# VHH binders against c4kar8, part 33

Target 1, 263 residues: c4kar8
Amino acid sequence: MAELSTPSPASPAPLDGGRGDELEKFTLRGARQILQLLQDLITHRGLITAHTGGGHSFMTAVLKVDEERGRVVLDPSPDPQANRRALAAPRLTCVTQLDGIRIQFPLVGLGEGQDKGRPALFAPLPAEMLRLQRREFYRLQVPLAHELSCLLKAEDLARKPVEVSARVIDIGAGGVAVVVPTGAAEFVIGGTLPACRLALPDGEPIELDLEVRNLNRQTQRNGTEQLRVGLRFAALPRAADTRIQRYIFKTERALNAKARGGL

## First folded at step 1 (VHH)

Design y41 (framework vhh_7yz9_2)
Fold by ESMFold2-Fast, scan of step 1:
Structure y41 (fold): chain B 263 residues (1-263), chain A 124 residues (1-124)
Amino acid sequence: as target 1 above (263 residues)
Amino acid sequence: QWQLVESGGGLVQAGGSLRLSCTASGFTVSDNYMGWYRQTAGNEREWVAFIDSGGYTTYADSVKGRFTISRDNAKNTVYLQMNSLKPEDTAVYYCAKDEGYSYGSDYYYGMDVWGQGTPVTVSS
């Protein structure tokens, strides 16, 4: 029995889940663009995580694109059990990255054979490839003196509505990170918190919908646990966006001026 | 400040062509997902065409083969070339900078930026 490849905690997971329509605008379907993207993966020696279902995956790479036969040639796993799972799977979901851009595509009808006398896996060219550019924005570390807070509308452990005043620890154009005491509310990744209220200086609180993106639990020295919650602005009105940007830029300029004054 | 300004809309006969322009200020179109959306009265806004930072393009099935999205990086402008126009293409057309996506424990975020919209009317 071969040892199972254990996915690392950082292994990429396929994107799926009831919003295929939202991903359509990032999905390449033109034969020429698919061939070009596969060739880019070869040129940059991009490593691919191939998901075979049932929580199983293996590492591969595109070795060659065979345009005449309309197929890709993939590097087999050194684990023969992983290759058997792949061949038995009705579909592989392949995930990789090029220059910070996530690339994901299906392969259907996987077979095995030889390329230049060496074992290889073969599959028809994918009919579609997803390209998702990962956009990183500057995040302002919120000064403690600002006492910036966000009133979260969530549910407790008994599913009763609760309001939790959370301290904002960082803020960017796309979202905030907050800290709450552990057990104050239940949060699930992908869940939406409607009508939350972000308290910025120089005005009324901003009402906005927040999507839970990340959760991290920490135990403080006093024994109190804190939960760090990463929240995305799900629907941000232009006026709210302008106010958030003004706060970020004003605070950044003040912090930069303070640092330069120290020199 | 981030801003998008559309132009080029108007009245056109069925079978005709029209070119929409979208000029960005405050950011570069070459670094971003840029797209065109359209909206008819009583309906939700629908995606039409998209171009990413790598220059890869995607199109809604309703416009594929008739519309072409492109950009001019020197002018910081995105275009939508609309050919073989149909009465069903009548809508207000919006240019947008798309947010992108975040996934897993990685937090990559952005903001949507929308233009004011430009009306296109296709006569039968």
Scores: ipSAE 0.211, ipTM 0.669, lowest interface PAE 4.3, mean pLDDT 79
Fold by OpenDDE, second read of step 2:
Structure y41 (fold): chain B 263 residues (1-263), chain A 124 residues (1-124)
Amino acid sequence: as target 1 above (263 residues)
Amino acid sequence: QWQLVESGGGLVQAGGSLRLSCTASGFTVSDNYMGWYRQTAGNEREWVAFIDSGGYTTYADSVKGRFTISRDNAKNTVYLQMNSLKPEDTAVYYCAKDEGYSYGSDYYYGMDVWGQGTPVTVSS
């Protein structure tokens, strides 16, 4: 049986970690934009998960934005230990959502004090805020008729190299999701699968390295267990990226045309 | 708007049972990692149980064999069946969603939706 790593309620990755060019379009750095978004969080009383590191977090909210002092006021945790951790942390990673958009931002230089006679946490305004719209995480559901596959170079439980032909179920700019029979190989989140081959309909397979990012066990209607593996393109050549984008675009267009009765 | 609403908390005697419910809106529980957490006064929140999209479950050692996490897809609800309750299980229980997402070449995970919590008190 493949060892499945479950997602840990660990702290989210830093905003600056693994940032590519594409991240910039989702990152707010403008002072006005940041202030507005923080104000929106206040207005909507958005609850924020504040991660202090080490798998620890507490619930908070933005209480106030102090533009004059360039700081944000947060609701402290009712747990003194959580507050101590927050204050000791080099960085607080705040995660929330507003109107179906995930929002993530770092706070550094956290301090404690009082706001209008009530205990509060203070931090300088974030230098950046990440807004991840769900629509931007679009993955094309691959039509069954396309029979996209990915040859995975993996290892079995005995660490013996194995090749697994996996059906691609969805594809995006950043990676693919595939399904494999349970026990076909051992997958570890964060592990790299080198020299894999992604087969697209338009030509020769694309050789690429894949990183395992998520694992999900699935039981089919017939009772058969499958493993859904989320894979990131670890190092995608530009030419390959272009091909993938072209495939996604063409397929999406075709699906839309069909949905409109055109095909 | 993503939302979780817990219910089912209350007072129970040691050795008793309780079933918590967590109803989701704005997303489908069967497509996500769902978890239960608990928090006692003065302590940090600790995870209790998770269920993945495939229905596989994971439990903290402290509750293993006593608690069962499950879901009803039709009701878009996650449950925590708690049996053989102990005074040490007294806490506010929270439901949460953990969603991985990709941006560019990176994947991210995190609990991004939380319920308001439901209190559970186990008396001696």
Scores: ipSAE 0.012, ipTM 0.307, lowest interface PAE 8.6, mean pLDDT 83

Design y42 (framework vhh_7yz9_2)
Fold by ESMFold2-Fast, scan of step 1:
Structure y42 (fold): chain B 263 residues (1-263), chain A 123 residues (1-123)
Amino acid sequence: as target 1 above (263 residues)
Amino acid sequence: QWQLVESGGGLVQAGGSLRLSCTASGFTVSDNYMGWYRQTAGNEREWVAFIDSGGYTTYADSVKGRFTISRDNAKNTVYLQMNSLKPEDTAVYYCAARSGLTYWSTPSEYDYWGQGTPVTVSS
């Protein structure tokens, strides 16, 4: 079984701007939202990896937001060469993490000076900030009591269409993992299963196009063989995305309340 | 200037009703995901109810059937109608707003918070 890894939200490597249409829904452009997020980074003393290009980066932090002058104040590197590279760079790409949320933003027009007698770096406030939440990487283990299922439209070993009801064992913003009886259908990594139907506890089944990401033949502790299939949401309607996120949110909250002895 | 202001809290007897209001300034509630959270002393904030930009509502199991979240777009206000109140509903209630499509239950996932309004339910 081969699985193409998704980038960790904790990774310091910048995300590609060429994913602009996919990342737009996670991009903050409101002035108040940007100011609030920068203030959250100050409050939590979030360490920022600032990428200056050419594989170079340094650790910094937001020290202050100067709203009247429209600028952010950053902690300079103790390495003078890192500061020189930063000042010479046409753009800094800043990457940080706050409670599992990946935050990335550009800074252009970096300058140096002093803040209250100490060396500091200054830049205009970013016009946008990317905020990728844990939901993009989180997988909720589906409670057995929910009996969550997905009707897969697949092919049998003779390449004839078959429908297989699969039990959903985990679910995230990017896909689901299901279990099927060995031999029920043929799955090919990278293959698309069109018009599958995901049954959530509340409401009608959701019609989804799913891409096969991985396959794992497992022997359970009782000796039973099963096929675990990892499926990516290849085409996800906005209404479906919303319902899936609501299910994850509601179920996570209920599980947290149960774990804390709530109710 | 963006803010959320809660009102409508107070003292109420068990079995009674209260309506909490949350008025937004500087942004439109119908364009955002709005939620109600509550917090008791020594505990983390817990989610109570939410309403999205499309008007769809979701409730915590502890309040389902008793509480109703709604909004009035003309008044830029979100409401939490609380019926059949129990002593266990005693808490400080917070209104929260969030841009985008994320529905995580943790307080850190919301962009804006109100100051909170206390609700005390006597037995």
Scores: ipSAE 0.000, ipTM 0.115, lowest interface PAE 17.4, mean pLDDT 77

Design y43 (framework vhh_7yz9_2)
Fold by ESMFold2-Fast, scan of step 1:
Structure y43 (fold): chain B 263 residues (1-263), chain A 125 residues (1-125)
Amino acid sequence: as target 1 above (263 residues)
Amino acid sequence: QWQLVESGGGLVQAGGSLRLSCTASGFTVSDNYMGWYRQTAGNEREWVAFIDSGGYTTYADSVKGRFTISRDNAKNTVYLQMNSLKPEDTAVYYCATVRYTIHSGSTTYTEFDYWGQGTPVTVSS
């Protein structure tokens, strides 16, 4: 065993964990901090979108915090199917905003019952809550009709250069998620793909460097295999950032209008 | 680099028991949401059991009362104890972690979603 020298000042976050370390700064794990934030959501009547997985979500709110039993009381959906999906889900991801700050927290072990004679959903207090001011964590699901693509410059198994046209499934200020056929290229978490080209409507493709953040292999119902790749913008020029934000804003506005019976 | 390595799969008779292990390297299981998923040929992966950073557990209806998820923080390992196995439990079992899932409206994006290579389980009748 070697003798330990005095520890150096905190090391820089590892490449693969850089965002994780930044998110840790915004993660509340103290019981009193969590209770206070939940109470703030009650006081401000914050609407919460509860995601149950598979693209399913419903609107809820924190009605009460039961400190003695260590649980939150939530407003059930008027849709019984949404409540059944929530109760069957392994985890709810709850998303809301307070004073322009994004708040996100998980709920596990959801149950149903009554509070003061009214139907309610119950869950243990969350073990953590995120408070994010950083827009780079926001993601928009790209409509299939937009046919957004990113030309990836990657390597095959023999380390030979290959170009792969990947379908963009979501996009944010910090990166994109794309889908590629399994075996089209080799991806290494933390690896950089230089000079990729993101095709957005109404302009030339944006040339950018992408860092591989995550990989998820999926088999579709038709038996085809595909790879979902999460990619971070390693360096983003201001003009490119502006175009991406404009696309996100315009698309969200159009989707919100359509959902409300607009054009 | 984050890695998950599953082990413990194999062939077992209906009514038997099997314990799967999932060892993490590069990150701590107690700081993450850890789950077991399974997949049969031609079907999507379905979740089986979940354990959160606080130690709370949830189970799919198909395995509730038969399977138990647990962890050993000292070994940085997550376990799935499978009892009263049925032929319908035949699948490839995957260990997964989800750290910092990001949501935007109807969209979900998992920033640090890592999967193991999978371990096959065959239950004979």
Scores: ipSAE 0.013, ipTM 0.365, lowest interface PAE 8.0, mean pLDDT 77

Design y44 (framework vhh_7yz9_2)
Fold by ESMFold2-Fast, scan of step 1:
Structure y44 (fold): chain B 263 residues (1-263), chain A 125 residues (1-125)
Amino acid sequence: as target 1 above (263 residues)
Amino acid sequence: QWQLVESGGGLVQAGGSLRLSCTASGFTVSDNYMGWYRQTAGNEREWVAFIDSGGYTTYADSVKGRFTISRDNAKNTVYLQMNSLKPEDTAVYYCAAGPSLEKYLSWLQSGYDYWGQGTPVTVSS
């Protein structure tokens, strides 16, 4: 039986357990977001504690992202035992901080080799990264052809309930921006719209609670008025977040492939 | 340590079907993103299909409705079922492990580190 090492009180332990659903809303699954975050760790020379299981961990850093080959290159430990444990582990849990923000991600399929003549560890790019951040900046511009809509449950001028089908113009990990016809409903910044329904192409509409973050009334060149409403996901279930992230990933890849194809 | 071995390629008539297999060694297919790519001589590799660890699948528009990606966790194998084959499907097909990413301004597809040797598919008109 192998003795389990207890992590030092000063060593960060992975976040897990009963917070799964809450942590999902801070989980990045978009390819661009993952790549950018890994690059930020390189730029800031972030030290990473890599947990190999059984209470063992070692200090590493991302040396580079090999985007062409879809892998990260890690600095090996000066302790050969730590490297052997890492290579034998089915999964590494990597924990670091960037500007006070906790970042955690898994690496599966660790290998060893050389990078420019020096020992290195290699792993496929992580499929997900946890960033304990209130809001993500990345926004996908929704293709008009997708006709993506959100049924908003709001109030009219007389405070009567009204349902408005709004066109989704952008979508990100933290929310959506929609366009609402002028006069269709009244919105209050900071107000919550309960049980709204987001229609994605690959299943039934997702029921979401949305918080109004901003309002912008614009007169278009043809004289029509439109209201743009920025909405935050207030209570995003894990399944809903997963579906939204998959939509963003699929659409991003399809748009990139279309641009690269050129008819 | 990681190995991918493709099989099932060959010569087929237009409108026919083939099933490609990719068996992994040194890692578990259910724990990884798995994909199929194809390449013709003188051209860049193009993505065909992905399956993620949760079993969610995505397809290139050129093969959607004709190709199906699946996995058998017990056999540690990923499959590509190719139906209604066309001459333009003629290529060397590669199995890949791990995520593929694209740079935001480059339109260059990031490849996987772990690739098979490829299996040729020829579709006669």
Scores: ipSAE 0.000, ipTM 0.188, lowest interface PAE 15.9, mean pLDDT 76

Design y45 (framework vhh_7yz9_2)
Fold by OpenDDE, second read of step 2:
Structure y45 (fold): chain B 263 residues (1-263), chain A 124 residues (1-124)
Amino acid sequence: as target 1 above (263 residues)
Amino acid sequence: QWQLVESGGGLVQAGGSLRLSCTASGFTVSDNYMGWYRQTAGNEREWVAFIDSGGYTTYADSVKGRFTISRDNAKNTVYLQMNSLKPEDTAVYYCAADLSTYGSRFSPSEYDYWGQGTPVTVSS
């Protein structure tokens, strides 16, 4: 009985060795910049994958930056074994994204303790943080004038099917972020919304399945609450992918032209 | 409309037990971090217990071994079973929901939902 050695999930390949020189322009080393970026992660509740090595990782978040002590506070895993691995690791590789930009940073010297009586992981502030804008992670902020919408087929609290017209706020190759009124529907992270319709300006709506990947409550300036839903394209047809890419490209060009005073 | 409604507070003798309930509407408790906090007059809210979407529970040291946080998904309700109550447990208890994707073991942000609170008084 050949023990099928489940291939150890490949440690995230080191960010492809673009020549060390090319990565420098994307590397933050300034203390102020690092602090600001960490604060941004806190503000946006950026979910972080912390790699501990050996193909193991756990989900965490930056909960606090302690500038006085020069340390970052992380949310520990609910899995004690994951925390033990993290503490035993000589280095954590933290990966996240903010505003469509991939962020990667190392943490060394991880320790456990309590912050105000709460279990927490602590590490010295990272010496560097890498910000990489890759096309695959890029999210175009949709101009309001385009009025992109997505008809979501979801369920309400009573599990009754409902259709919700959601405004698309950003779009990328991998998915969309939409905003819906509070209480409009129930969303489950990891859940699939089948047969949704994404409306693009260039033609008929695209029918597609969407997977809920992110939920974020937002309060508008006027005090109105809304839910931001991050949705991944599930099994996107090639033709639809092409249309989405075309839209993104055209819109980016137009925005850039406008920014340069050309429109 | 997203809402948390708490119930079950009251007067109890030291050593007694009480069960608090928090029913959610507009969102599913099993998909979010749910927590209990308590507050005494003039003091800040202190965390008591959390339950995450995976069902993992975390307790403050002051209540560990005495309190149990749980949920009934069918009722969309979170509970706090409080045993071996002490006068020091006297407070207004608040239910909170972190509706972010991941949540936090730390105090919910100002954007999280809170119940109205239910008072618990433990007499000596």
Scores: ipSAE 0.007, ipTM 0.225, lowest interface PAE 9.8, mean pLDDT 83
Fold by ESMFold2-Fast, scan of step 1:
Structure y45 (fold): chain B 263 residues (1-263), chain A 124 residues (1-124)
Amino acid sequence: as target 1 above (263 residues)
Amino acid sequence: QWQLVESGGGLVQAGGSLRLSCTASGFTVSDNYMGWYRQTAGNEREWVAFIDSGGYTTYADSVKGRFTISRDNAKNTVYLQMNSLKPEDTAVYYCAADLSTYGSRFSPSEYDYWGQGTPVTVSS
């Protein structure tokens, strides 16, 4: 019954799910743009994680784009079993990161052969590529010293209202991850928690509606059980978004300064 | 102080063409996500076309192959070239800018800046 923080492996959906309908405007479908982006991956020698389904993946890279034949050429895995899984899969979901930009695309109709006398994998050019700036998926690890909290308005097993003060462990443009004691409240993926209160260091708590996106039961080093809850900002007012971004930027800058000082 | 100024709307016959312009002042179009949205009476604003800071473009299914979004960085202007216009394209067209540092604005209601809207009427 434990939910994973990762979307279904069978879907070409983003790994940080819950924004499917909102990602259409970031999905490239122009042939020229797809070619340009694939060429950028070659130029920068971008490493790609290719997901073959069933929780399996391998590391690859685009070796070349064969525009005349409408194909990409990929570096095969040194593991023959990984290559067999890839060839048997109806679809590969390829994920990479380039200069803070997340790139994700499907490959269908994978085959094997040779390129310049070396083993290679071949696939038709993808019909679409997601290109999403890292800042949308960037998560600031909240320093323990900040004691950042979010008061969650949730329900117990009997659907009675309960308020839970949860520690914020990471925060991004799209949401927060919080930690609560096991059994403090009932959380349902896709459920909405209305009128929660996010306490940032500067100013009054921010009132926001949060959508439950993922659940993960974790055992700490000391054996303590806790529930990690991923929460999406369902409807974020502009003023709240500005304050959250300022907090992230200010904290990131301070952490970077501390890291450089330690050199 | 920061503004989006739209122009190029009007009345056109079905099968005709129009080019909408959106000039920004106070910020740079090349650094930001820029888009065109349209709204008909009684409906929410719908996304039409998008251009990101890298110059990559995306289009709603209803306009693919007919509309082209582009920008002129020297003029700080975003264009929407509208070809093969249909009566269904009749709407008020809005230029929008997402100036968020994190590109986090998925909802149009949360975009930083909007133009005043440019009416487009397509006659059958």
Scores: ipSAE 0.159, ipTM 0.629, lowest interface PAE 5.0, mean pLDDT 80

Design y46 (framework vhh_7yz9_2)
Fold by ESMFold2-Fast, scan of step 1:
Structure y46 (fold): chain B 263 residues (1-263), chain A 123 residues (1-123)
Amino acid sequence: as target 1 above (263 residues)
Amino acid sequence: QWQLVESGGGLVQAGGSLRLSCTASGFTVSDNYMGWYRQTAGNEREWVAFIDSGGYTTYADSVKGRFTISRDNAKNTVYLQMNSLKPEDTAVYYCARGTKYSLWGSTPYFDSWGQGTPVTVSS
């Protein structure tokens, strides 16, 4: 059974180590660049999802950068248990967004103390930060009217094969996020779901392998629980990649036209 | 095959010093993030000190100014110099290797562990 974490609002889950080489070109290591990016997060009041491992995360923000001591000051969680988990963690993986650009960075050596008489968390300045371009990371929020679905080939509690039709809630070049009813199937982070079928409006379903990247149990506004599953495309054929990009482009343009006063 | 072997633990009086050693085989310490963790009875492992491939060091607030992490690349060994020891430092100390890919996972940063070495600080 996958571990459940219900942070809301939830940032997208952290990117996995299997993409290290691909993402190297987006990694900042210059001290000045890192300081400037952290300062931009302060200026724009960017909310950060800090992942402590084991499916746990909490919401925080950079309160200030202490250049003299070489550290960042973070807003602690109102949940004391979340703060205890964070302090015990070997690393926080911090995920945020600035103007549609994904920013991700590790914090190692989290401590607690006070800033101007108020409780605060602090950590040394990160040695590296990921700053992804919009096109490389863009996630289209799928309109409900599109009824986009993915047929997942998974396992139930007894490890028997089961097929689950999951609603696609967002889609990007690298994967999809889907929602499934709680208990419909069991998912393991890092597990592969072979021969799943992604249904796009413009043709036959795309058969592809999906890797489970993250799991979040969420309680909806009506009190209903659902499981959000983040899935990476494994080895996309070029034709499938083209169809997905075309769907994203057309849908984004249609949504932008509505925002400008179109239909 | 990889292996991490810790040594140097023992009994010490409050205010005393100990030096822990961690010798690695099957990989190179200078190519990896290396760290020290400790665990007390009934608690989860607590991170203590960390050194990255570039030699940058980081310390938990509770040990900052008292502990020093270092490495000897020729001996493929990581050290933890513990000064001004307190009864609260009593724990089993573990050496750990971090993954090469620091930014991309939500899993614990250190995924390879030694067997641990006990440290007891009496008052």
Scores: ipSAE 0.000, ipTM 0.194, lowest interface PAE 11.0, mean pLDDT 77

Design y47 (framework vhh_7yz9_2)
Fold by ESMFold2-Fast, scan of step 1:
Structure y47 (fold): chain B 263 residues (1-263), chain A 124 residues (1-124)
Amino acid sequence: as target 1 above (263 residues)
Amino acid sequence: QWQLVESGGGLVQAGGSLRLSCTASGFTVSDNYMGWYRQTAGNEREWVAFIDSGGYTTYADSVKGRFTISRDNAKNTVYLQMNSLKPEDTAVYYCAAEPTYSFSGLYTREYDYWGQGTPVTVSS
């Protein structure tokens, strides 16, 4: 509970789901990069969902990388059926994350045996790995033309309820940053604002609870002060989460389409 | 086992219409992101349209206003209604099932379940 920071800085290059050259941009094919990424998964967190096809998957981890034999060693499932499915599969699709970055890679030629007297699964090193940002940590800068707003239920200086329409300046799957005129309301870091309404395009406003994560005061050129408030989505319903992620994707794609042919 | 079977492709004159169907077996289309992709010879597959468990739809700019994706939960089938077809729409069309957390398909292409494809040829 210690950190009250903004989830991520607002300076990423826009991502477009265009041609294979965009996919290649996120594909690691160098042996040294692949080895380093696998070692990072061991060092930080190794929880991997390994998909065996047919709607089946199991939880595993990279136990070690055997550079001399060109192999990865995986933790087998406690479910013998899951291990049998994995060994029978033509490939595993492994999905994990490292520091919020989504990582995906194939493993082909899975075998079983022992590592230091303990059951283990073995596979050749993958020829390629995808390293993609998790959309949950991406912050889209909201275009001014969208006039995206959030109706906040907050308190004034006298601790009385007040409703403030705040302009949304950035949005991610985990929250929004909004601009509030100084003195319009008072916010407390860690406080909850219940039943706020996010006016997203293409549908009814989304009613949700927001947690105050950070506050920043910025003086404008005319001498007035704006309060920027970072807000986290608390207990976000699945339907709302889906709508927010679609808005981010749609807007990202539109911005990228406008930028194409520039360089 | 999970399977997707596409049908409805064929030859059509520019300005014409076609309806593609994708029937799933072994899983429920309403529980997944379902998408249509297309591929021309020598090129990577490109996404065309998505529909998710909530029925929300998203389209590539090149087909928006001309194509409509829909589903019939009782038939466990996803459709792509293609109107005002252009020669540039000539491709092999693929149906895909994607994880619910992914509506772009970019990073889950190896994870997705794909059909065998149905060819569409649009002529003058």
Scores: ipSAE 0.000, ipTM 0.114, lowest interface PAE 15.3, mean pLDDT 74

